# VH-VL binders against DNA-3-methyladenine glycosylase 1 (mag1): the designs that were tried, part 25

Target 1, 206 residues: DNA-3-methyladenine glycosylase 1 (mag1), of Schizosaccharomyces pombe (q92383)
Amino acid sequence: TKAEIHLSGLDENWKRLVKLVGNYRPNRSMEKKEPYEELIRAVASQQLHSKAANAIFNRFKSISNNGQFPTPEEIRDMDFEIMRACGFSARKIDSLKSIAEATISGLIPTKEEAERLSNEELIERLTQIKGIGRWTVEMLLIFSLNRDDVMPADDLSIRNGYRYLHRLPKIPTKMYVLKHSEICAPFRTAAAWYLWKTSKLADYTK
Key: E = the ipSAE of ESMFold2; O = the ipSAE of OpenDDE; V2 = 0.75 times the mean of E and O plus 0.25 times the DockQ between their complexes.

## First folded at step 18 (VH-VL; framework fv_dusigitumab)

Design M06 (from H04 with heavy chain N54D G109A, light chain D32N; at its last look DockQ between E and O 0.23; V2 from the best seeds 0.57)
Fold by OpenDDE, look of step 18:
Structure M06 (fold): chain C 206 residues (1-206), chain A 123 residues (1-123), chain B 111 residues (1-111)
Amino acid sequence: as target 1 above (206 residues)
Amino acid sequence: QVQLVQSGAEVKKPGASVKVSCKASGYTFTSYDINWVRQATGQGLEWMGWMNPDSGETGYAQKFQGRVTMTRNTSISTAYMELSSLRSEDTAVYYCARGEYDFWSGYYAMDVWGQGTTVTVSS
Amino acid sequence: QSVLTQPPSVSAAPGQKVTISCSGSSSNIGDNYVSWYQQLPGTAPKLLIYDNNQRPSGIPDRFSGSKSGTSATLGITGLQTGDEADYYCGTWDDSYSAGWVFGGGTKLTVL
């Protein structure tokens, strides 16, 4: 792929990493999910193993009367105790409510609208919502909007990826990641993918 | 060389508990899940649950809820599965298996297996 | 009683091709990636296919996997006597009680 070619051509470290990990396999889900759904998924997944988060998320989805993902209005009006019973913490419930309200108000755009907004615009817009940080928006950009040039620099796995890539004695800072990942553009999402994969390599050390 | 080495065979009475160990080597222990799968003689594979060695999080099959406990000691890269209130039906070979999860694609697979531990429950 | 359904047995002569089916539902195979496991007699299972159609290192290209809808298929070409084993499909189930599920297993006999 163009991404692999670009990354492998950056320097010897990237070349080695690309070779070790192998082919870039992006998530190419063609399923159209609204941004608020993806944000809710991201919030549900915070501080949890993905599989554990999925259980909570699936219970949440099952509450819907129409067999569809709960609407923003349904979420807004949903009983706190019902949401707690799904496994959400009080903090996450507040976030979900905020997401619902933000969607109803139009602050969180529709999928169609989001597709017309830049990464930076979406980050600026959506991080205004309580409980929604830059990382959460970046997950939306990558997994829902299929943006190719996103580097979640604040992610611990990404930072550890650069620790591995550059053979650093300590985990680098977010700023380090941002600086050194500039050359990965316009394929920073692919770069992030490879960095995530480093923890799976045989010579990886924590 | 990536491998999982399990503890030896166990013989238990009904009502007792058994704790099987699974020692990992050749990879970063906290980067992969540990699954436990059992197999009765002549029967198929039965998934019991997963454990995340990094966080200690667990998920158990409904069948074993309240009766199984999965733990780990990260300092020695060892996972444990304890099954209580043993019954004759619990007689089986118990496997630990490394679970690889791909965050991006969402796929999950058990790519490394222990050699198995035979647990016999008899009066 | 397995969540995933496999034929109990398949057989073929050496050199032939066999396929093993695995059928599930939307909450498991439909929404998740399928893996296949080979279990030789008296041994622990071995990962054969992951991510629907990917082979781990050391697995020959005689083995292939595919997925369509809520069903998956394992293909074995150039059947060898050493392929005689039990084969299990498995996947994650995103049902209310999420967890891993196996098929009932298929015994492959090489004639």
Scores: ipSAE 0.621, ipTM 0.879, lowest interface PAE 1.0, mean pLDDT 93
Fold by ESMFold2, look of step 18:
Structure M06 (fold): chain C 206 residues (1-206), chain A 123 residues (1-123), chain B 111 residues (1-111)
Amino acid sequence: as target 1 above (206 residues)
Amino acid sequence: QVQLVQSGAEVKKPGASVKVSCKASGYTFTSYDINWVRQATGQGLEWMGWMNPDSGETGYAQKFQGRVTMTRNTSISTAYMELSSLRSEDTAVYYCARGEYDFWSGYYAMDVWGQGTTVTVSS
Amino acid sequence: QSVLTQPPSVSAAPGQKVTISCSGSSSNIGDNYVSWYQQLPGTAPKLLIYDNNQRPSGIPDRFSGSKSGTSATLGITGLQTGDEADYYCGTWDDSYSAGWVFGGGTKLTVL
């Protein structure tokens, strides 16, 4: 790919990482989903590891008896105990309700509308929603909107990826990630994917 | 080297339950998910659900929700699938299979399969 | 009545080529990686193709896979009698009943 070629050409550390991890194969399952669906998936993932978050999200998807992801109206009207049983914290349930209300009001755009908005416009607009921070909107940009140049510098796995890549003694800061990922443009989303994958490598240490 | 070895054949009556075991070897048991897949004679593969051995979290296919329970004992690297309220239609070979998921890549293929456990439900 | 549709059978002579199709939807084949499984008579399924077109170690290159839109295809060239088996496509489906789905299987006969 263009991204693999670009990243492999940056320096010896990136060349080695791309070779060890292999082909860029991003999760594409949310590409055709409405923004509120991906925002809910990202909320499930806040402060949780990938598999635990996935279990919560899959239980949530299974609530509707009609074979469809819950609508914003269904989420607005959903009993607290049903959402709690999926594994959402009370704080995350408040966020889901806020996402539902914001979708009904039009603050959260449809996918078609969102495709016309810049990354910066979406971040500014959507972080006004309670429980929705920059990281959560970055997940929307990456997984639903397929934006190619997004670096979630706050993400703990991404920061640990740079610790591995640059052989640092401790996990680096968000600012370190922002600075050192500039050379990865315009493919920072692929760079983030490779950095996240470092935890799967045989010589990775926490 | 990497293996999933399942418990032996079972014969059950309608209304009973069955618990099939799947012992992993040659890899770190808690690093991969275990899927359960069944196959009736002369029929195709039917996915039943997955279980994360590290956390114990599960996801069940809708058809089996309420009848299936998937568990594990990490001390002996063994996964279990229990199916209750058995019917004759549950007669099948039951397989465990190793899988994987991550947030950034999605779902991976089932790369290692157990030998299968025949469960016969007869009146 | 599988979610993924495969032909029930296919046949060809030794040395020839066959293709096996697998048809799904945007929520499964469209947005997720496809895998193929070979099941020889009396045995467990074995992974044959993963990530649409990748071969595990030990699988000869006469087996190939591809994906276009909501359809996937398994290709087998240089057919041998040992290739007689059932072949299944599989992928994740992100619909309401989210989970793994398989095709109904295709019986390959070499005659």
Scores: ipSAE 0.744, ipTM 0.874, lowest interface PAE 0.9, mean pLDDT 92
ESMFold2 (binder alone), look of step 18: mean pLDDT 92; pTM 0.944

## First folded at step 19 (VH-VL; framework fv_dusigitumab)

Design N01 (from M05 with heavy chain G59Y; at its last look DockQ between E and O 0.02; V2 from the best seeds 0.00; counts 0 for: pae O 5.8 > 2, placed apart)
Fold by OpenDDE, look of step 19:
Structure N01 (fold): chain C 206 residues (1-206), chain A 123 residues (1-123), chain B 111 residues (1-111)
Amino acid sequence: as target 1 above (206 residues)
Amino acid sequence: QVQLVQSGAEVKKPGASVKVSCKASGYTFTDYDINWVRQATGQGLEWMGWMNPNSGETYYAQKFQGRVTMTRNTSISTAYMELSSLRSEDTAVYYCARGEYDFWSGYTGMDVWGQGTTVTVSS
Amino acid sequence: QSVLTQPPSVSAAPGQKVTISCSGSSSNIGDYYVSWYQQLPGTAPKLLIYDNNQRPSGIPDRFSGSKSGTSATLGITGLQTGDEADYYCGTWDDSYSAGWVFGGGTKLTVL
């Protein structure tokens, strides 16, 4: 509610959006997931086809011999063809392998360690990994670590959200998003959520 | 046996509309985006936009906003591109191409192309 | 005219190596993966390289790609007569509105 109050008070556009969308209901996991698992999930979700991404991810989860999420070691040693059969692109497979190696080496922290690191520290640390960009880490921050002040400006849905919010004739750049979302702090995650929701509104247009 | 097969050549008058079809086979149609790219004679490639066959979501190049419409019929694994208010400058070969999109890195490439559809606009 | 800049033409004798450059900016090549396409005369483009340096199935290893900063390079070793074609680089551009952008194309002539 603090986020809703803050956002509604920014300007008439935000006030309208918050009113149209309704209560802030973030989709956050309450399960303890290790960062490498969430990063893999995020990598899988980097496609426009959310359904396909989920299917790929679920197939990947199910290939483990012991019924658990594949361990970093299992991923490291997993055959390329098996991963391709799950539906991952070559680049994403490279990313998964990199994530596995980074986890084994300790570059990717445990859940407990991650909770002690700032957003900036995690971004700086994790973006060293091949295939892991700021957006991917931001997904981790939002959905796994429950950080409240994250704006994934690289996300096309977010940019389209601002196109809607500000009634722009064209999709704005990520820089535009970053600039105009500063006032949303310290609740930029909530802002992002509302921006994501714009595509569900009746008056939304492409 | 993954392939995209496009409809035949079109001849149109200025101001008319053209609708090109692209039928996919050999793979799950809804798993990949369909891009449309055109090429005027002796010129380079020009991207027009993409369509998500699963959701129907589209994204058009700025140049074609308001004139292009990309749709699909999932039951027959076919994508369509309609271009209206045709001009002589729209004379080109139009291609559909299968591709993937990554939210972080963008498009990763168009790995399957249709054979192309020649559209001629002349008075 | 094209967002990405390629040399208009390159040429070499059979068996030699050629490189084709593709220059962009931070809003495209700088931030996104590059793909390369081969277009034989009278045919549709064919994906040659994706993700900067990956080869699709069927593409021989004498084709290679690399990226550094805001530039990409296509390398062709052991040049064959059949390699005579137009080559295009492509990537995503985010300068204002997002979209695919291509280079102007490079005509490769095998001497």
Scores: ipSAE 0.025, ipTM 0.551, lowest interface PAE 5.8, mean pLDDT 90
Fold by ESMFold2, look of step 19:
Formats: C-alpha cells, sequence, structure tokens
Structure N01 (fold): chain C 206 residues (1-206), chain A 123 residues (1-123), chain B 111 residues (1-111)
C-alpha cells in the first residue's frame, strides 16, 4: 500500500516495525455502517480489552429479532436490563441512550452527512454528547469514515507503541506522540494501526 | 511448536453430558481465543462458540446457547467444552481451534487446530 | 441452507487449475475477512488462506485467495493428488444471531 511504503521510508525504526508486523490490514467491518453504530462499538470498547468489548458488541448486535442492528428508536425504547445483560455498565447504557437521542435529533449525522464534515468539526460537535470523548470520535473517523490521517495520541496502546518504536524507558505522553507522528502524515491512521499492533510482537515488553 | 492436544474419544448415552479438554503448548495461552467446532460424520464444519482464556469470557452460537459451557484452567493451559442434554445428532468429532480478534484488525480466522475428539451418543 | 454457499464438488487432472467459490452476503463476506481451510481425509482442518488472500508459512504459492464484493474464491494451480481434500471458507456473520460461519464445503477430487 501507499501507507506501508510511506511509513517504511521514514526511518529505520518504522522500516523495522512495518516489516515485523506485516501487511496493513485494518478492521473494515464498520466502513459501511452509520456513525451511531460505530460510536456504540467504541463505547463498548471504552476502558475494556478488545475481546471483552467484542463480546458485548456482538451480543448487542444480536438483540434485534429482524437480523438488523438496532435502530436509534429501538435503542431509545430498549429496557435497561436487556442492555445490562449484554454486559454494558450503567454509565455506558446512558451513553447508548444519548447516542440514540442524538441520532434521532440529527446531532449525530448520517454517514452521508458525516462524509462532508471535517475531522475537527465532527470532534467538536460530537464530544458535546455525554459519554462521548475525543477518542470515541476518533474511532468513528478511523473505522466508519475511513479517514487516513487520524492519530489517537492519548490512547494507551498507541503511547506504548511509541515506547516500543523508540525504545523509551517508560510510556511517553500524548504530546510526545503528537510531535513524533507528524512525519507519518498523511497516513497517521495506518501509523496508529502499526503502533497498536506492537503488543503482538515477540520482543514486546509489557 | 504451537500445538493443541485434545482428550480421547467419548461414548455417551442420550441425556448425559460430555466435557472435552484441549491443552495448548508453544504459545501464550491467554493471548488467543479458543473456538470449538464440530463435524458430524460426512458433514461440514459447525462453529459452537469461542472462549477468551485471559478473562474467561465466552460467546456461544445461538444453536448451542443453554447447552454448552466453555471454560479453562490457565495454570495448565487447558480449555474445556461441556455439552449437556446430549442427543444422537450430537455425535460428531469436536475440535478446538485457536483464533484471534482485535479491535483494530478484526477476526483473523482459526490458525491452529486440535486433532479432534470423537463423541458418540447412542442408546 | 448454509449462509456461505460453495459448490459441493470439483474435480480436475493433476497439473490443472481449479477454483472454488464461496458466495455470501454484505453481512459476512462483504464486511469481514475470509479464511480457507483444507481438510485432508481423516484429519483436522488446516488453515490454508487467511485475510482473504494471505498464506501462512508453509503453504505453497500455488494456493491463492481473492474476494470481490460478497464472494470469495480459492484458487489451486498445479494440482497434485495430495490436494484431494475438502475445502471450507469461513468468516464472521452479523445478520441474524451473530457468529462464525463456514461454507458447506467443497470436495476436490484429483483424477
Amino acid sequence: as target 1 above (206 residues)
Amino acid sequence: QVQLVQSGAEVKKPGASVKVSCKASGYTFTDYDINWVRQATGQGLEWMGWMNPNSGETYYAQKFQGRVTMTRNTSISTAYMELSSLRSEDTAVYYCARGEYDFWSGYTGMDVWGQGTTVTVSS
Amino acid sequence: QSVLTQPPSVSAAPGQKVTISCSGSSSNIGDYYVSWYQQLPGTAPKLLIYDNNQRPSGIPDRFSGSKSGTSATLGITGLQTGDEADYYCGTWDDSYSAGWVFGGGTKLTVL
């Protein structure tokens, strides 16, 4: 890919990382989904390991008896105990209800509308929703809207990725990540993916 | 060498339960999901569910919800699948298989399989 | 009956090429990476192709995979008698009752 070629050409550290991790192969399952669906997937993942969050999200996808992801209206009207049984915390259930209401009102755009908005416009607009922080909107930008140049710099796994990449003695700050990822533009989304994957490498230290 | 080794063949009567073990070696057991897949004689592969060995979290195929329990013992790197209320149509070879999911890459398939455990249910 | 549809059988002579199709929907192949499994007679399945078109170490390059829209294809060139097996596609499905699904399988006979 253009991203793999760009990153491999930056320096010896990036060249080695791209070779060790292999082909860039992002999760594409949400790229055709409406923004509220990805926001819910991201909420499920807040402060949880990938696999636990995935189980919660799959149970939620399976609630509707028509084989389709729950609509905003269905989520608005959904019983608390049904959502609790999927594994959502009470706080996350509040967030799901807020996402549903914001989708019905038009604060959360449709996919088509969102494609016309900048990353910054979406971040500013959507972080006003209770339970939706910058990281959650960055997941929307990456996985549903396929934006190529997004760096979730405060993400713990991404920060640890730079610890590995630059052989740092401890986890760097978000400002370190922001500064040192500038050279990855315009492919910072792919850079983030490689940084996240460092935890799977044989010489990774936790 | 990455390997999954399963327990031996079982013969059961209808209404009983069976518990199949799957011992992992050559990798960090808690880093990968364990899937269970069965295959009746002359039939295709049927996915039953997965279990996350790190957390113990499970996800079962709808068909088996309420009859299957997947567990593990991390100290001996062993996964278990228990199927209850056995019927003759449960006669099959049962496989464990290592898989992976992550948020950034999604599902990566089942890269390592156990040798299979034949379970025969007859009266 | 299977969510993923494969032809039940295919055959060809040694040295020839075959393709095996796997037809699904937007809820599975359309959204998720596809893997292929080879099951030799009397053995466990073996991962042959992952992530649509990638080969694990030890799988020769005469095995190939591809995906277009909601369909996936396994290609095998230079057929050998040792390739005689059942072949399954697999992927995640999130339509009715989300879960992993396999195709019905394709028996390859090398004549």
Scores: ipSAE 0.708, ipTM 0.874, lowest interface PAE 1.4, mean pLDDT 92
ESMFold2 (binder alone), look of step 19: mean pLDDT 91; pTM 0.943

Design N02 (from M05 with heavy chain G99V T108Y; at its last fold request DockQ between E and O 0.48; V2 from the best seeds 0.56)
Fold by OpenDDE, fold request of step 26:
Structure N02 (fold): chain C 206 residues (1-206), chain A 123 residues (1-123), chain B 111 residues (1-111)
Amino acid sequence: as target 1 above (206 residues)
Amino acid sequence: QVQLVQSGAEVKKPGASVKVSCKASGYTFTDYDINWVRQATGQGLEWMGWMNPNSGETGYAQKFQGRVTMTRNTSISTAYMELSSLRSEDTAVYYCARVEYDFWSGYYGMDVWGQGTTVTVSS
Amino acid sequence: QSVLTQPPSVSAAPGQKVTISCSGSSSNIGDYYVSWYQQLPGTAPKLLIYDNNQRPSGIPDRFSGSKSGTSATLGITGLQTGDEADYYCGTWDDSYSAGWVFGGGTKLTVL
């Protein structure tokens, strides 16, 4: 792929990493959900194991009036006790309400609208929402909107990836990652994928 | 050689439990999820659930919730599937299969299968 | 009964091409990679295609896969007697009870 070719051509470290890990495999799908749905999934997943998060989320998906995912209006007007019965904490319920209101107001764009917004614009807009951090938006950009040039520099796995890549004695800072990943553009998402994969390599050390 | 080897055929009475084992070799056991799929005679494949050998986390099909338990012993690279309250309808060949999964790539295909274990439930 | 829909049977003569369809919905095929499995009589299933159109090592290039929307297709060219088997499509489904789902299977007969 173009991404693999680009990364392999950056320097000997990247060349080696791409070779060791193998083919780039993005987690792409034919259809994606609306941004507000993905943000709700993200909130549901916070501070929980995948199994527990999925159970809560699936229960929530099933309480809609028309059998579909609850609309922003439905969520806005949904009884606290119903949401609590799904397994959401009071804090998360507050976040869900905020997401609903932000969607209704247009702060959270539709998927169609999101396609016309830059990564930076989406990060700036969505991080204004209670419970939504930069990392969450970056994950949305990568996995929901299929953006090719995203570097989650705050991610511990990514930072450890650079520790491995550059054979550093200690885990580097976010700023280090941002600086050294600039050359990975316009394929920083693929770069992040490879960096994450370093922890799976045989010679990886904690 | 990468392979999954399952335990032998079982014959059980209705109401009993059966525990099938699946021993992995040729790869790092904790790097792949173990899935269980059964197939009744002349019927299609039916997914039962998954188990992550590293964390022990599991996910079961709704049909088997409360009746199936998937576990593992990492020291011997072996996965187990226990099905309780057996019924005649549980008569089938049971397969274990490995699936690679990661946060950034999601699920891959079931690329290695056990040879299958025949479980017969009969009075 | 099966979440994914396949034709129950297909048949063709040696050397011909056959296709097997697999129909799903947005909650499965629409969102996730599709795999295909070959099951020879009396044997365990074997991974034939993964990630919609990728072949594992050892699988001949006469086997192919494709995906469009909420449907997937397995193609077999240069049909051989040894291809007589059951074929299953599979993918992940994020419905209320999230997990793997399979098609009902297609029996391929080589005439």
Scores: ipSAE 0.344, ipTM 0.738, lowest interface PAE 1.2, mean pLDDT 93
Fold by ESMFold2, fold request of step 26:
Structure N02 (fold): chain C 206 residues (1-206), chain A 123 residues (1-123), chain B 111 residues (1-111)
Amino acid sequence: as target 1 above (206 residues)
Amino acid sequence: QVQLVQSGAEVKKPGASVKVSCKASGYTFTDYDINWVRQATGQGLEWMGWMNPNSGETGYAQKFQGRVTMTRNTSISTAYMELSSLRSEDTAVYYCARVEYDFWSGYYGMDVWGQGTTVTVSS
Amino acid sequence: QSVLTQPPSVSAAPGQKVTISCSGSSSNIGDYYVSWYQQLPGTAPKLLIYDNNQRPSGIPDRFSGSKSGTSATLGITGLQTGDEADYYCGTWDDSYSAGWVFGGGTKLTVL
């Protein structure tokens, strides 16, 4: 409710958007998960619609018939065709292998270790991993680490969210998003959620 | 008005197949997954699987893997569930229900249910 | 047996309060929003509570929900004869073949 109150008080556009979308209720399914798990979920979602990515991720979670998410060692040793059958592209499979190796080596921290690190430290460290860009680390910050003030300005749906919010004729740039989201601090994660949710509104393409 | 309307009751012999339809109205059919849930007399709810109307992708409960097929025809906003190799224990009311999912929000509850289709497997 | 555990029945007099528990695990209630469904005799289930504690439009505020850890609770106050129904909790589950799971149902009797 702090984030909803803050955002609703910014201007008429934000007040209307918060009212249209409704209560802030983010996906909390990854809150207790290790960073490598969320990074894999985010990789599944790269350049892919939400439901298709979810289907891939659910198939991956189900590889172990014991209800446990694959361990980094299991992923390191996993056959390419098993991951391909889940629906991962060859490029994404390379990323999953890199995530597994980086987790084993300690480059990708445990959740406990990550909670001591700043957003900037995590972005700097983890974007060195092949196939892991800033957006992917921002998903980790938001969904696993519950950081409140993250704006994924790279995200096309968030840029389109500002097009909707400000009634722009064209999809705005990353820089536009960075500039105009400053007033949303310290709740830019909630702002991102509302901007992303514009994609679900009936008049989104209008 | 948002609603899901299912096809009528069916009586089948063991070994046959049944195909139940679920017609959506009052909302954008491709925005919600269609889930199928069955309920034998005096029993609880048993989830069978989901189907994404936009892509046609599915996910089936293990119990039904290999016997169930869930499809759709988007031009008439209709989902279908076909269950093959019917047995007497498949006698139940079969429901369709819609579910919303997205990456940023996760799963919502099943907010709209069809009226149910009774399938009886006898003889 | 059902993945989520509910008491098979509860009862109370008109005007009283009743609660219905739903116990699960970290792979379902622990990770996912919980919904509750009311099934009146001879009818399809109806969404009663979503997102752990939210009411759809048209559901009276005498129905409430909560979640703590791997358990959820449905509360009904001001009990009415029309509340006699079966009540199910439901949520997503990641174990085995990711999908929806329901409790076994709780029959509410109004004495």
Scores: ipSAE 0.832, ipTM 0.912, lowest interface PAE 0.7, mean pLDDT 93
ESMFold2, look of step 19: ipSAE 0.739; ipTM 0.874
ESMFold2 (binder alone), look of step 19: mean pLDDT 92; pTM 0.946
OpenDDE, look of step 19: ipSAE 0.047; ipTM 0.680
ESMFold2, fold request of step 26: ipSAE 0.831, 0.804; ipTM 0.910, 0.898
ESMFold2 (binder alone), fold request of step 26: mean pLDDT 92, 92, 92; pTM 0.946, 0.945, 0.947
OpenDDE, fold request of step 26: ipSAE 0.035, 0.048; ipTM 0.555, 0.676

